# Miniprotein binders against p81326: the designs that were tried, part 15

Target 1, 226 residues: p81326
Amino acid sequence: MLHFGGFIMEINHISKILEKEREEYIRNKVEEYLKQGFSKDDAVNKANQSWRTYIGHRIQDVIYNLLKKFLKDSGLKVTTDKALNNRNLPEELDKVKRLIAINYGEYLFLPDADVIVYKVENNDIKIIAIISVKNSFRERRFETTYWKLKLKESPVTSHIKVFLATPDKDNEISYKCPNGKPKKMRIILEYELDGIYFLKEDFEETEKAKHFGKIVEDIIEISKKL

## First folded at step 9 (miniprotein)

Design w34
Fold by ESMFold2-Fast, scan of step 9:
Structure w34 (fold): chain B 226 residues (1-226), chain A 82 residues (1-82)
Amino acid sequence: as target 1 above (226 residues)
Amino acid sequence: SDEELKERIEKLLEEIFRIYELLEKAGNDEALRRIFLLMLKIWELQRRLEETGDEELLEEARKLIEEARKIIEELRKLLEEG
């Protein structure tokens, strides 16, 4: 009866799988670097750097597959910016690409939309949401906000919801300081974006800052209004 | 070269990030807005450079880096005065 319970269960299972995958990945990469002649310390350091890059892509793939699986029965379709950058696009994906592209005078660019949710109704495509997946914020922390502001400038794209999904491992935006003002980055992202979904348990939940487990239900409700 | 320009932009963003952290800690809202807008301009330029290799865009990049250096220097002086 609680079909969204399956989604939450899958998220919990994936957390355990990713931890197991990390152990195996690091072990294999350390062996690889040792065979290349690196010292033990250098091999461990390089393996950890390699894992950081790998897990970023892995989290994007996991989110894409989970959303594709759990939105299918609601008539919603999911794609990626990687798929849209393929030169030989099916007609449907070419239309999706055109509906999210941003005009810079003589140039047309795609926003950094890791995952895109849309629906097809009477052969017309309606973009529901784009989801930016960030494992860390460091030097590019306001990019998602920039793309949201650009999308709002056009009547074609102004309805598109822009969400951020993040484990926020470095606690850059997931905590509001007790007895203190929230960090400006948290305030700006929460204010400008349509929602922030955390892949972690320990954070202060608000109307727009939620556990990732709520994203499927939210997207379905948004799609019904379009 | 294109590689040299990309490296300069990367180092500039690292410096901007450090200044942003200091300004956030100091609570200077006007300076934070200024550094934030600069960061957005640099990310937009970085994105455009990834999509095109136009000579006019490379010149625009060099001008923005120079403007960014002046803004960074002004903000560092503000931090020294606080």
Scores: ipSAE 0.000, ipTM 0.132, lowest interface PAE 17.6, mean pLDDT 76

Design w35
Fold by ESMFold2-Fast, scan of step 9:
Structure w35 (fold): chain B 226 residues (1-226), chain A 82 residues (1-82)
Amino acid sequence: as target 1 above (226 residues)
Amino acid sequence: SDEELKERIEKLLEEIFRIYELLEKAGNDEAIRRIFLLMLKIWELQRRLEETGDEELLEEARKLIEEARKIIEELRKLLEEG
């Protein structure tokens, strides 16, 4: 039933739909801010800022649903940091939360784990991968890298793969120059992370920097080695 | 029941994906967008149902399933005309 061609097809169509949703979202938000008394320039700027927040959550939801659908037959389970912050946490998810939490003395904090892939074997949970989803790299350039370095410090979490998924619409870490070097941010993120998956076509592909369409296959292969 | 509702949603998504494949083959861009937006709505609802069984959410789910059935019927008629 499932094959990776179907996964790639769904990604391509969702990307096209999201672009059209952007136009309608911006139009509605500009009207809303104008009614509140903002200038046209301020309304446009605020609408664009609102869209960046909105699309970030929407891309996370899309990635969660795609991974859940396409990993199910491989015996892999998918959850989110939103699920892990619920008051009445199921026993299985409570265990997942504890297996990815980072210790800061008397405090435990979750990494930037928008999407979490794990498996259950003989009532034991093994975390396969954490996926951080970023639409923009402005103020939080190295946040995902920080969490990766913290996870590497513990024998409990050092095996967990940390991936970045991004459309990178502003070309902040996409670099497609035949004779040039990548930007510093791209070099650091690629060096420290286990992989970068782009939700776009125009980027410099490497062993670690791939199209998002390859993520399901990669996760399944990683899970077989654990 | 929550379990029954989840099964209905899974079967609905399978049907939606099959219709999407047929619409993609037929080349109707507007119909393809409509079915994919419906799919995204159902995926989001399915995720929320796994986290909570709020009565309001269950009612929202029943309404979305009914909406989906109407959209599916309209799209099947478009496919029959081609």
Scores: ipSAE 0.000, ipTM 0.144, lowest interface PAE 16.5, mean pLDDT 77

Design w36
Fold by ESMFold2-Fast, scan of step 9:
Structure w36 (fold): chain B 226 residues (1-226), chain A 82 residues (1-82)
Amino acid sequence: as target 1 above (226 residues)
Amino acid sequence: SDEELKERIEKLLEEIFRIYELLEKAGNDEARRRIFLLMLKIWELQRRLEETGDEELLEEARKLIEEARKIIEELRKLLEEG
């Protein structure tokens, strides 16, 4: 639906559903690990690690489906990097892939684009934004920033907005240091990226760091300028 | 046909969202969550249909649409009974 209130409502309900899903997932995994002979503390720790991996994929799917639903009536289309890696691509998606690929000498690679927003006008494709979805920053904390900097190097891709979407449950980039300054990682990500969208309530909001509920409205406004 | 199935799914999603709005106004959180989880399952199926086009997935889609209609009917009765 075009209704932005509906989008915010669905995000609030997804958050509540995911929290209940977490409780059940952790409970089941703890029981599973206990049956395997792990101690209670080890079982709990392993269950929490398993949840972090599971929720990462779950959030990507949720964001893709929400954006697809709420952008379609604005003439915007949504795809994924997984879809672009299929052997048999429709002509439209093949064009999307070519417009987002980054050149490394003899090789072309796709950026870390979990979700891609584009529009089609008179058989011409314009990429609006790519969204990187991160549940945790332990292993790939600046990967999204790297792709943003690479896209800026070409006149073909320099207009593409690069966004980060994250629940940041571990407060890795939303927490403020005791001296009142943001963490170094937050400063770098906010500076280099076009926006950060948090799937949480408590964080220092800025021009570029917003609640996820703002993303549909922002993407539509960007698309009108292209 | 694939196009006919896609149209059926889109109409079903619109119906699901209307029921969701009614359940929210009624304050039935449990029923609202149930219909929303169904919507997420249909979205996931819709995405997979666009990516693969697998014949086995088409049969899964028809089955899910039928299951969704039963859930919708159950929730409509719940709204009527008050």
Scores: ipSAE 0.000, ipTM 0.154, lowest interface PAE 16.2, mean pLDDT 77

Design w37
Fold by ESMFold2-Fast, scan of step 9:
Structure w37 (fold): chain B 226 residues (1-226), chain A 82 residues (1-82)
Amino acid sequence: as target 1 above (226 residues)
Amino acid sequence: SDEELKERIEKLLEEIFRIYELLEKAGNDEAQRRIFLLMLKIWELQRRLEETGDEELLEEARKLIEEARKIIEELRKLLEEG
């Protein structure tokens, strides 16, 4: 496991950086909103809302770059739904886009696939996994499960693994009830999805719910079966 | 404008989430699914707006916001009726 120890170190380092980045971001945004004439309470509320959006994109970028770095030597490629939405797609990425698109009658839509892992063999593309990155479950608790269920409906996409990656800072799906039972949302997400990867240390680990540090090894293992 | 639409979408998502919670409490699974699908459409459009500023996409956003307001009004009446 040549790369996996280094991968875990990178995750731990980035987690500490993001904690410090939050404090600076909030302070700067509060100052900005105060200069725009907002009250202190409104400025603080808007800064916290802005941080939730910012950190979501920041975590996606981090996960993309880490997976790209650590999967490259295994012959695996990584892209994003953002890249697939560009008008001028390279032939390879256009093929990736076509292989993950979901049919809604006369319309084709991409799933909410923040990060996409695929391989190329003899000009044929095989999609390995899509990873949905969620900083918060407040508004989007079952979005990832919807896309998993839609992908399962087609023989073209039914093999694609759907993973959730989340810091779950508010313990929305890592929380255990006083009686030891997981919350309904955790039970449903774990049942329907192929895996949940936590960017935190305090959670109930299972065969499908793991620390993010295990994602590289799991993806490589899955790719060998395809 | 782009900034005005982004702010409207953020406010709309807050309202949608509040209705989702109320429908969950009421046990109306069909209405809860309907609001959930609306959340998905708006969230996807929000991301596309953040990535581009295409004039065609701005018109699509305005139409979806109008559609969402209508659905919200229907679901609010449903909640108030029982």
Scores: ipSAE 0.000, ipTM 0.127, lowest interface PAE 17.3, mean pLDDT 76

Design w38
Fold by ESMFold2-Fast, scan of step 9:
Structure w38 (fold): chain B 226 residues (1-226), chain A 82 residues (1-82)
Amino acid sequence: as target 1 above (226 residues)
Amino acid sequence: SDEELKERIEKLLEEIFRIYELLEKAGNDEAMKRIFLLMLKIWELQRRLEETGDEELLEEARKLIEEARKIIEELRKLLEEG
C-alpha cells in the first residue's frame, strides 16, 4: 500500500510553510524592479505577479517528483513539458513530444501538459496521462478543457487522459452547487476532463473529483488497460 | 560528472523521503516541515539542472547536497533521542 500520511496535509498548507520565504522573495523582487527603473507601485505589483508564478512552479515540482517516485515501480515514466522544450532532446523524449503534439496546419504545439506520464513497451511509447497543475484559475479557467477537446480529435491522442491537479485555496471549483448556486467552472471541468485531483481535504467528491492521494492508483489502473 | 551528480541527487532524495516517513511516524511536525522544505529546494534545483548544465549551477548543486547531508544528520540524531 502507498502511504502519504502527513505529506498530503503539508502540501495542503504549502503557502503557510513558505510564508517567510514569500516575504523575502517579494522584498528582493521589489528591489530588483526598482533598480530596473520601475516605480514603487509597479515594482510591488510585478513582485506579487512573480511570486504567484514562483509558487505555482513549486507546487508543480512537488507533484512531478511525487509521481515520478511512486510510479517508477509500476514501470511508468514521468516527464514535463519544460523537459520536452529542451533544445537537445533524447530520442525517447523526442518520441513522447511527437505523440502528444497537436497539429494546427503548418504548426505543431504541445498542450499545457505540466506533467506527462507514459510507458515504454518493446521500444513503443504509450502516453497514459497529462496533468495540468493550477494554483489559481483567473482568466485561463477553461484552458485545460480546451486541450482535452483538441486531444480527442485525433486517434493518436484520443486515449490520453487529461487530469487537473489543484489546491483550489480560493474554493473556485471545490463544490458544484455551493449555497444552491451552480458553479459553471467546476461543472464544466468535471464534465469534460477525465479527473480533478484536489490537494486539500474540503471538497465535493465524485467519481471524477478526488483527493490527490488517489492519482497514483488511478494512473496505474489506466496503464494496465493499455 | 553531470550524470553522476544527478544520480547523487536522486539517491539523496530517496534518503530524505525515508527520513520524512520516520518523522511523520514520530509526530515531529517542526522537523517534518524542515525536511519538506529541503525537498522543495532540491526539486527546484533538479528542474533547473534539466534545462542547463551551467558550471555555476553544478557548484550550487554540490553545496546544496552538502547542506542536505548536515540537515539529515541533525534529524537522524533527533530520531535517535526519541
Scores: ipSAE 0.006, ipTM 0.325, lowest interface PAE 9.8, mean pLDDT 78

Design w39
Fold by ESMFold2-Fast, scan of step 9:
Structure w39 (fold): chain B 226 residues (1-226), chain A 82 residues (1-82)
Amino acid sequence: as target 1 above (226 residues)
Amino acid sequence: SDEELKERIEKLLEEIFRIYELLEKAGNDEAMMRIFLLMLKIWELQRRLEETGDEELLEEARKLIEEARKIIEELRKLLEEG
C-alpha cells in the first residue's frame, strides 16, 4: 500500500538531483569546448547538445534502477538493451533478446528498448513491456512508434507494451493544443504507443499519458493479464 | 571508409538537430515532420551499417547523405524566409 508512495518520493528526489547536475555539467562542458577553440556561442550550443545526450543515458540508468527496485517483489525482472548487447550473454538474457529482436531477412535488429520488463514462469520468458527513454524529441522521435508497429506485426511480440518515458522539459509533447493549435506529434505518439509517462508535474493527462509514478502499478497490472 | 562515413553521418545528424530546434521555435509542423522522417531513415541506415559491412549499404548511405543535404538546404531557406 505504501509501495508506490516510496516510488513517487524517489522520482521527485531524482528530478531535483538531475536539475542540479545540469547546471554543473553545462558549465564544465562550456569550459571544455572553449579550451578546444570554439567560440562562446558554439561552446554553449555544443554543451547543451552534449547535455541532451548525457541526460538521456543518465535518465535511462535512473529508470532502470527504479523499476528494478520497485518491480522486484512482484516477480518481475528488468534489463537493458546495453545488457543484451553483451557477447557473453547469460541464457536468460539471450532468450529475452531473441523474444524482442526483429528479423529483416538477412538482418536482425533490437528495437529501441532502453529498458525491458519481463517475467520468468516455468522456465519460459514473457516480455511485458519495452520502455523507450527520450530526453529530447530531436533524438529520433518516431523511432519508438516505428518499433511499436514492427512488434505488433508478429504473434510472438504483438502483446508487448511499448511505453515512452520523458521529462519533456521543452514542453514538446506535454500538451495536445498549445497556443490553441494541436501538436500532431503528441497526438500521433499517444495514438500509436501503449503509454507516455512524464517525468514532470505539468502536462495534459489522459488514460495513456500519465505521470511516471503510475508506471510500476500499470506494469504489474499488465503482467497479471499475461 | 566505414569510419569516415560514420563521422559524416554523425555530423549530418548534429546539423539536423540544430535545424529541428529552429523549426520548433517557428512552429512549422510540416517541416518538423519532414526532418523527422529524414532522421528515421538515417538512423535505420546507421543501425544497418553497425550490424553489417555490406558494400551496397555504403552506396545507399552516400545517396541518403546527398538527399539529406538537399532537404537541409531547402529547410534552411524556409527558416530564413519565415
Scores: ipSAE 0.000, ipTM 0.109, lowest interface PAE 18.6, mean pLDDT 75

Design w4
Fold by ESMFold2-Fast, scan of step 9:
Structure w4 (fold): chain B 226 residues (1-226), chain A 82 residues (1-82)
Amino acid sequence: as target 1 above (226 residues)
Amino acid sequence: SDEELKERIEKLLEEIFRIYELLEKAGNDEAMRRIFLLMLKIWELQRRLIETGDEELLEEARKLIEEARKIIEELRKLLEEG
């Protein structure tokens, strides 16, 4: 296992550099839209919407690569739901796909598991955790909770930990309320999920709501119990 | 070939992270930013390789790896100079 402090350090530096990347991205996109004939107001609006889509993919990629790097020495493997949707799957990934699939009568569907952590021992696969990565909670507030509840219904998948990872820059679930009360959405997500990992500093920390820097250590600990 | 390319990308990313740590310790903000932006491009390409088996992507990947090697060489020189 790579040093835990190294993981936290990389997260902090990534966050800082992504913020600077945002400034350059927005500036470039505004210029692009202005050249296309959009008004200044429309160009700014479109650039910000484009950034939200871009950063969502970037955060997912960052989390996938960080987890892959820092879990490798612990014998843990990392994949994505996108990898599991490839036409020709290696035997190992086909088994992973089958072990997280949810039954809907005649149909089997994969949960929206942005990142999947598993281990292979004696040719047997054990799914450790799935991680849902969300940049915002505007439209899909309880999507991760829905998948947790569905996985919990089956003996095959009920052991799988379901985590949410989010920068929550809009402070939708990570705020220090003056009266000490979190919003209903935070209460529900924390209650139903196995953990929430924040890519920010300002939030009410609990046993289940932690800084993202703790996720590697937590996953390794969980894997040892399985 | 696809599997060979994946291994090459993983090895390259390991080298990039090591250089990033050294540059961070040296306090070179400009060089750290440059290496990290390169890392983001490689991660985007890696995600696209996972999503699709596009032949065009394999050529783009080889080009990016060569670009990365040049940037790494430049940054190693900065570290060697002190």
Scores: ipSAE 0.000, ipTM 0.223, lowest interface PAE 14.6, mean pLDDT 77

Design w40
Fold by ESMFold2-Fast, scan of step 9:
Structure w40 (fold): chain B 226 residues (1-226), chain A 82 residues (1-82)
Amino acid sequence: as target 1 above (226 residues)
Amino acid sequence: SDEELKERIEKLLEEIFRIYELLEKAGNDEAMRRIFMLMLKIWELQRRLEETGDEELLEEARKLIEEARKIIEELRKLLEEG
């Protein structure tokens, strides 16, 4: 029995709609490319590339807004790395930025933190978690683990939980050993990160690899210890 | 005010999700897609408002809220009929 039934219901609805949206989007794009004279295989490949770009932005917005809605009543706040890159930051967000930024000599960089969860107590800010949102893994396979390891190096940031959220429609990290072959990416991501949250039903569940519906209660539990 | 507008958007999103649940039970896939696409547009605009604070986006937000109210009313009538 879960306390966040409304959140789980909204996640299930969104996952279902994103799957239908993918099917319709790809069908329409394939038809467009075929009319332009591309082969069937080329049309399918181009449609899949177009979908990857489109859904990447869309799913980040979905996750940000769902977390903002469902964490608000627990006194938790949510922002994005895009918001933190604005030159004229409100005082609160400027403090968030300073607490998550990593120093590389002459340069200061933000981690790949698509969504950031924090709390404010007596004008002091505590960063709870950063969530990296990945629709596909391609050439950026271990980017999230790099940022986890960098944050772990400093006593200021070592407490920050680093999570991955993904629909993983291509089954790149859904299973540890599909067909008896170890999946390096899944094994390393699960080992190094604090959690992987799937926006899908079909995946190998572990202590650290869970349905996205569990993220709200996990974040609230972590925040109580900070 | 900016705070009133933000509250109106939050209330609108709550209503949109309730309509979506009812449309899912009714099995109207086209109407579900329409309401969900509206929700995504509102989320995108809300994100832009939080990132920039641009006054031009406030007018765009008011127009989108009015458009959303019309769509919600149409879909509510569809649920009552079906």
Scores: ipSAE 0.000, ipTM 0.173, lowest interface PAE 14.7, mean pLDDT 77

Design w41
Fold by ESMFold2-Fast, scan of step 9:
Structure w41 (fold): chain B 226 residues (1-226), chain A 82 residues (1-82)
Amino acid sequence: as target 1 above (226 residues)
Amino acid sequence: SDEELKERIEKLLEEIFRIYELLEKAGNDEAMRRIFFLMLKIWELQRRLEETGDEELLEEARKLIEEARKIIEELRKLLEEG
């Protein structure tokens, strides 16, 4: 089934669908804001701000569901930090929560783990990876790095791989400077994290910076070593 | 009924992925894009259902499930034709 997984991660299909969705979303939101009495310029600006929030959640949903489907037959399970914040957790998810939570003295917090991959073997739970999904890096450029460094400090969580998944449409970490050097943020994120997976074609691949289509194969490989 | 709806959506997604696999083997790019687009719509609806219990959204979900079944049947016939 790795053939099938590789194909469905073809960036062109995902990008075209998301771009069409963007056009329809912006058009509808502009109309909505105009009906609320906003000027045309304000309506356009508010629609674009709304899209940025919407697309962030949309990409998270896509990644969660793709991983859930393509990892299922490999004995791997997928959940979200949102699911772990529910008041009444199933026993299995309650165990996942305990294995990923970080202690801050009197307080226990979950990392910014949009998608969590784990396995269950002989009633034992092993967390494989967490994936942070970022549409842009404007305000929260090193948030994922912070959580990686915190997880690395505990023997319970130090084995957990921390990945970043991003379309990086604004070329914040995939673009090269005119001299061919990667941007500072790209260098830092690639150095500190276990991997960066791009939902775009135009970037330079490295051992850690790959096309999103490689993520399923990589996660399965990591899980075999745990 | 909400639990039954979630189960119906899960089964539809299983059928969608099975058809996508068959279409990939057949090399039908147009049909694969169509089924993939349908899958994305269903995932969006799953998220919205998980976040809210809106009755209007439940009706939207039932309509999308019906639309999905029609598309699935059309694509199954395409695969049978060779």
Scores: ipSAE 0.000, ipTM 0.243, lowest interface PAE 12.6, mean pLDDT 77

Design w42
Fold by ESMFold2-Fast, scan of step 9:
Structure w42 (fold): chain B 226 residues (1-226), chain A 82 residues (1-82)
Amino acid sequence: as target 1 above (226 residues)
Amino acid sequence: SDEELKERIEKLLEEIFRIYELLEKAGNDEAMRRIFYLMLKIWELQRRLEETGDEELLEEARKLIEEARKIIEELRKLLEEG
């Protein structure tokens, strides 16, 4: 069995590791763009834009690998929407894809399921949760909510928990509200989603908005009820 | 081979996790951070191997496995000496 103390320790180190990775990434990308003939200011701007794209994928990878490692001993499996889009799927992943796909007439689309948690019992697959990973919100702030509402429309998918995981560095939805109302985006996301998990220390926890360190235990408890 | 290399990485990750647990029980924060950082590098390489399968990436993977084995050996000696 894995120790939950180990999971918490890994989370505490992630932000520091990602910050060191950012410095090295920016340095290398600035050098690359300068070699391509860009001005110093343009090279810095392009490197920062490149980092924003890179960190989005990097956070998704980190969350995927952490969940895969810490859920394995509980008999839970983890995959990604990228894996489900491969041409030749193993039978198990093909079944996962079919159980999560949403019908739009003659078309089938996957929800925004960066990370998918499921279990296999007697060759039957049960989808437990999908996790949408957002490092920033902007115009895509309610995308996860849209997919939650679509999944609730079908008896096949209505049991699937939809979670948001985010560092929320700009305090868009993790703002502590001692004397006032939370931002509209926080209110809507918390109301519609099954949970929000923050990759940061400083925020006020609620029943649905928690530190990311609690996600493994929550998923295990949900899986026992299915 | 590509498949043999993937199996080696999988076994290496299992060993790394066991050492991480032992270091956690021993209370060696610096050694735990070192092994955790190594684990992250191996996970990233494992993902890239699954995506591309390039020969250059296979060489990078073999170098990282060698680096990991040296770190594991050092950390095992620390655990034995304590």
Scores: ipSAE 0.000, ipTM 0.184, lowest interface PAE 14.6, mean pLDDT 76

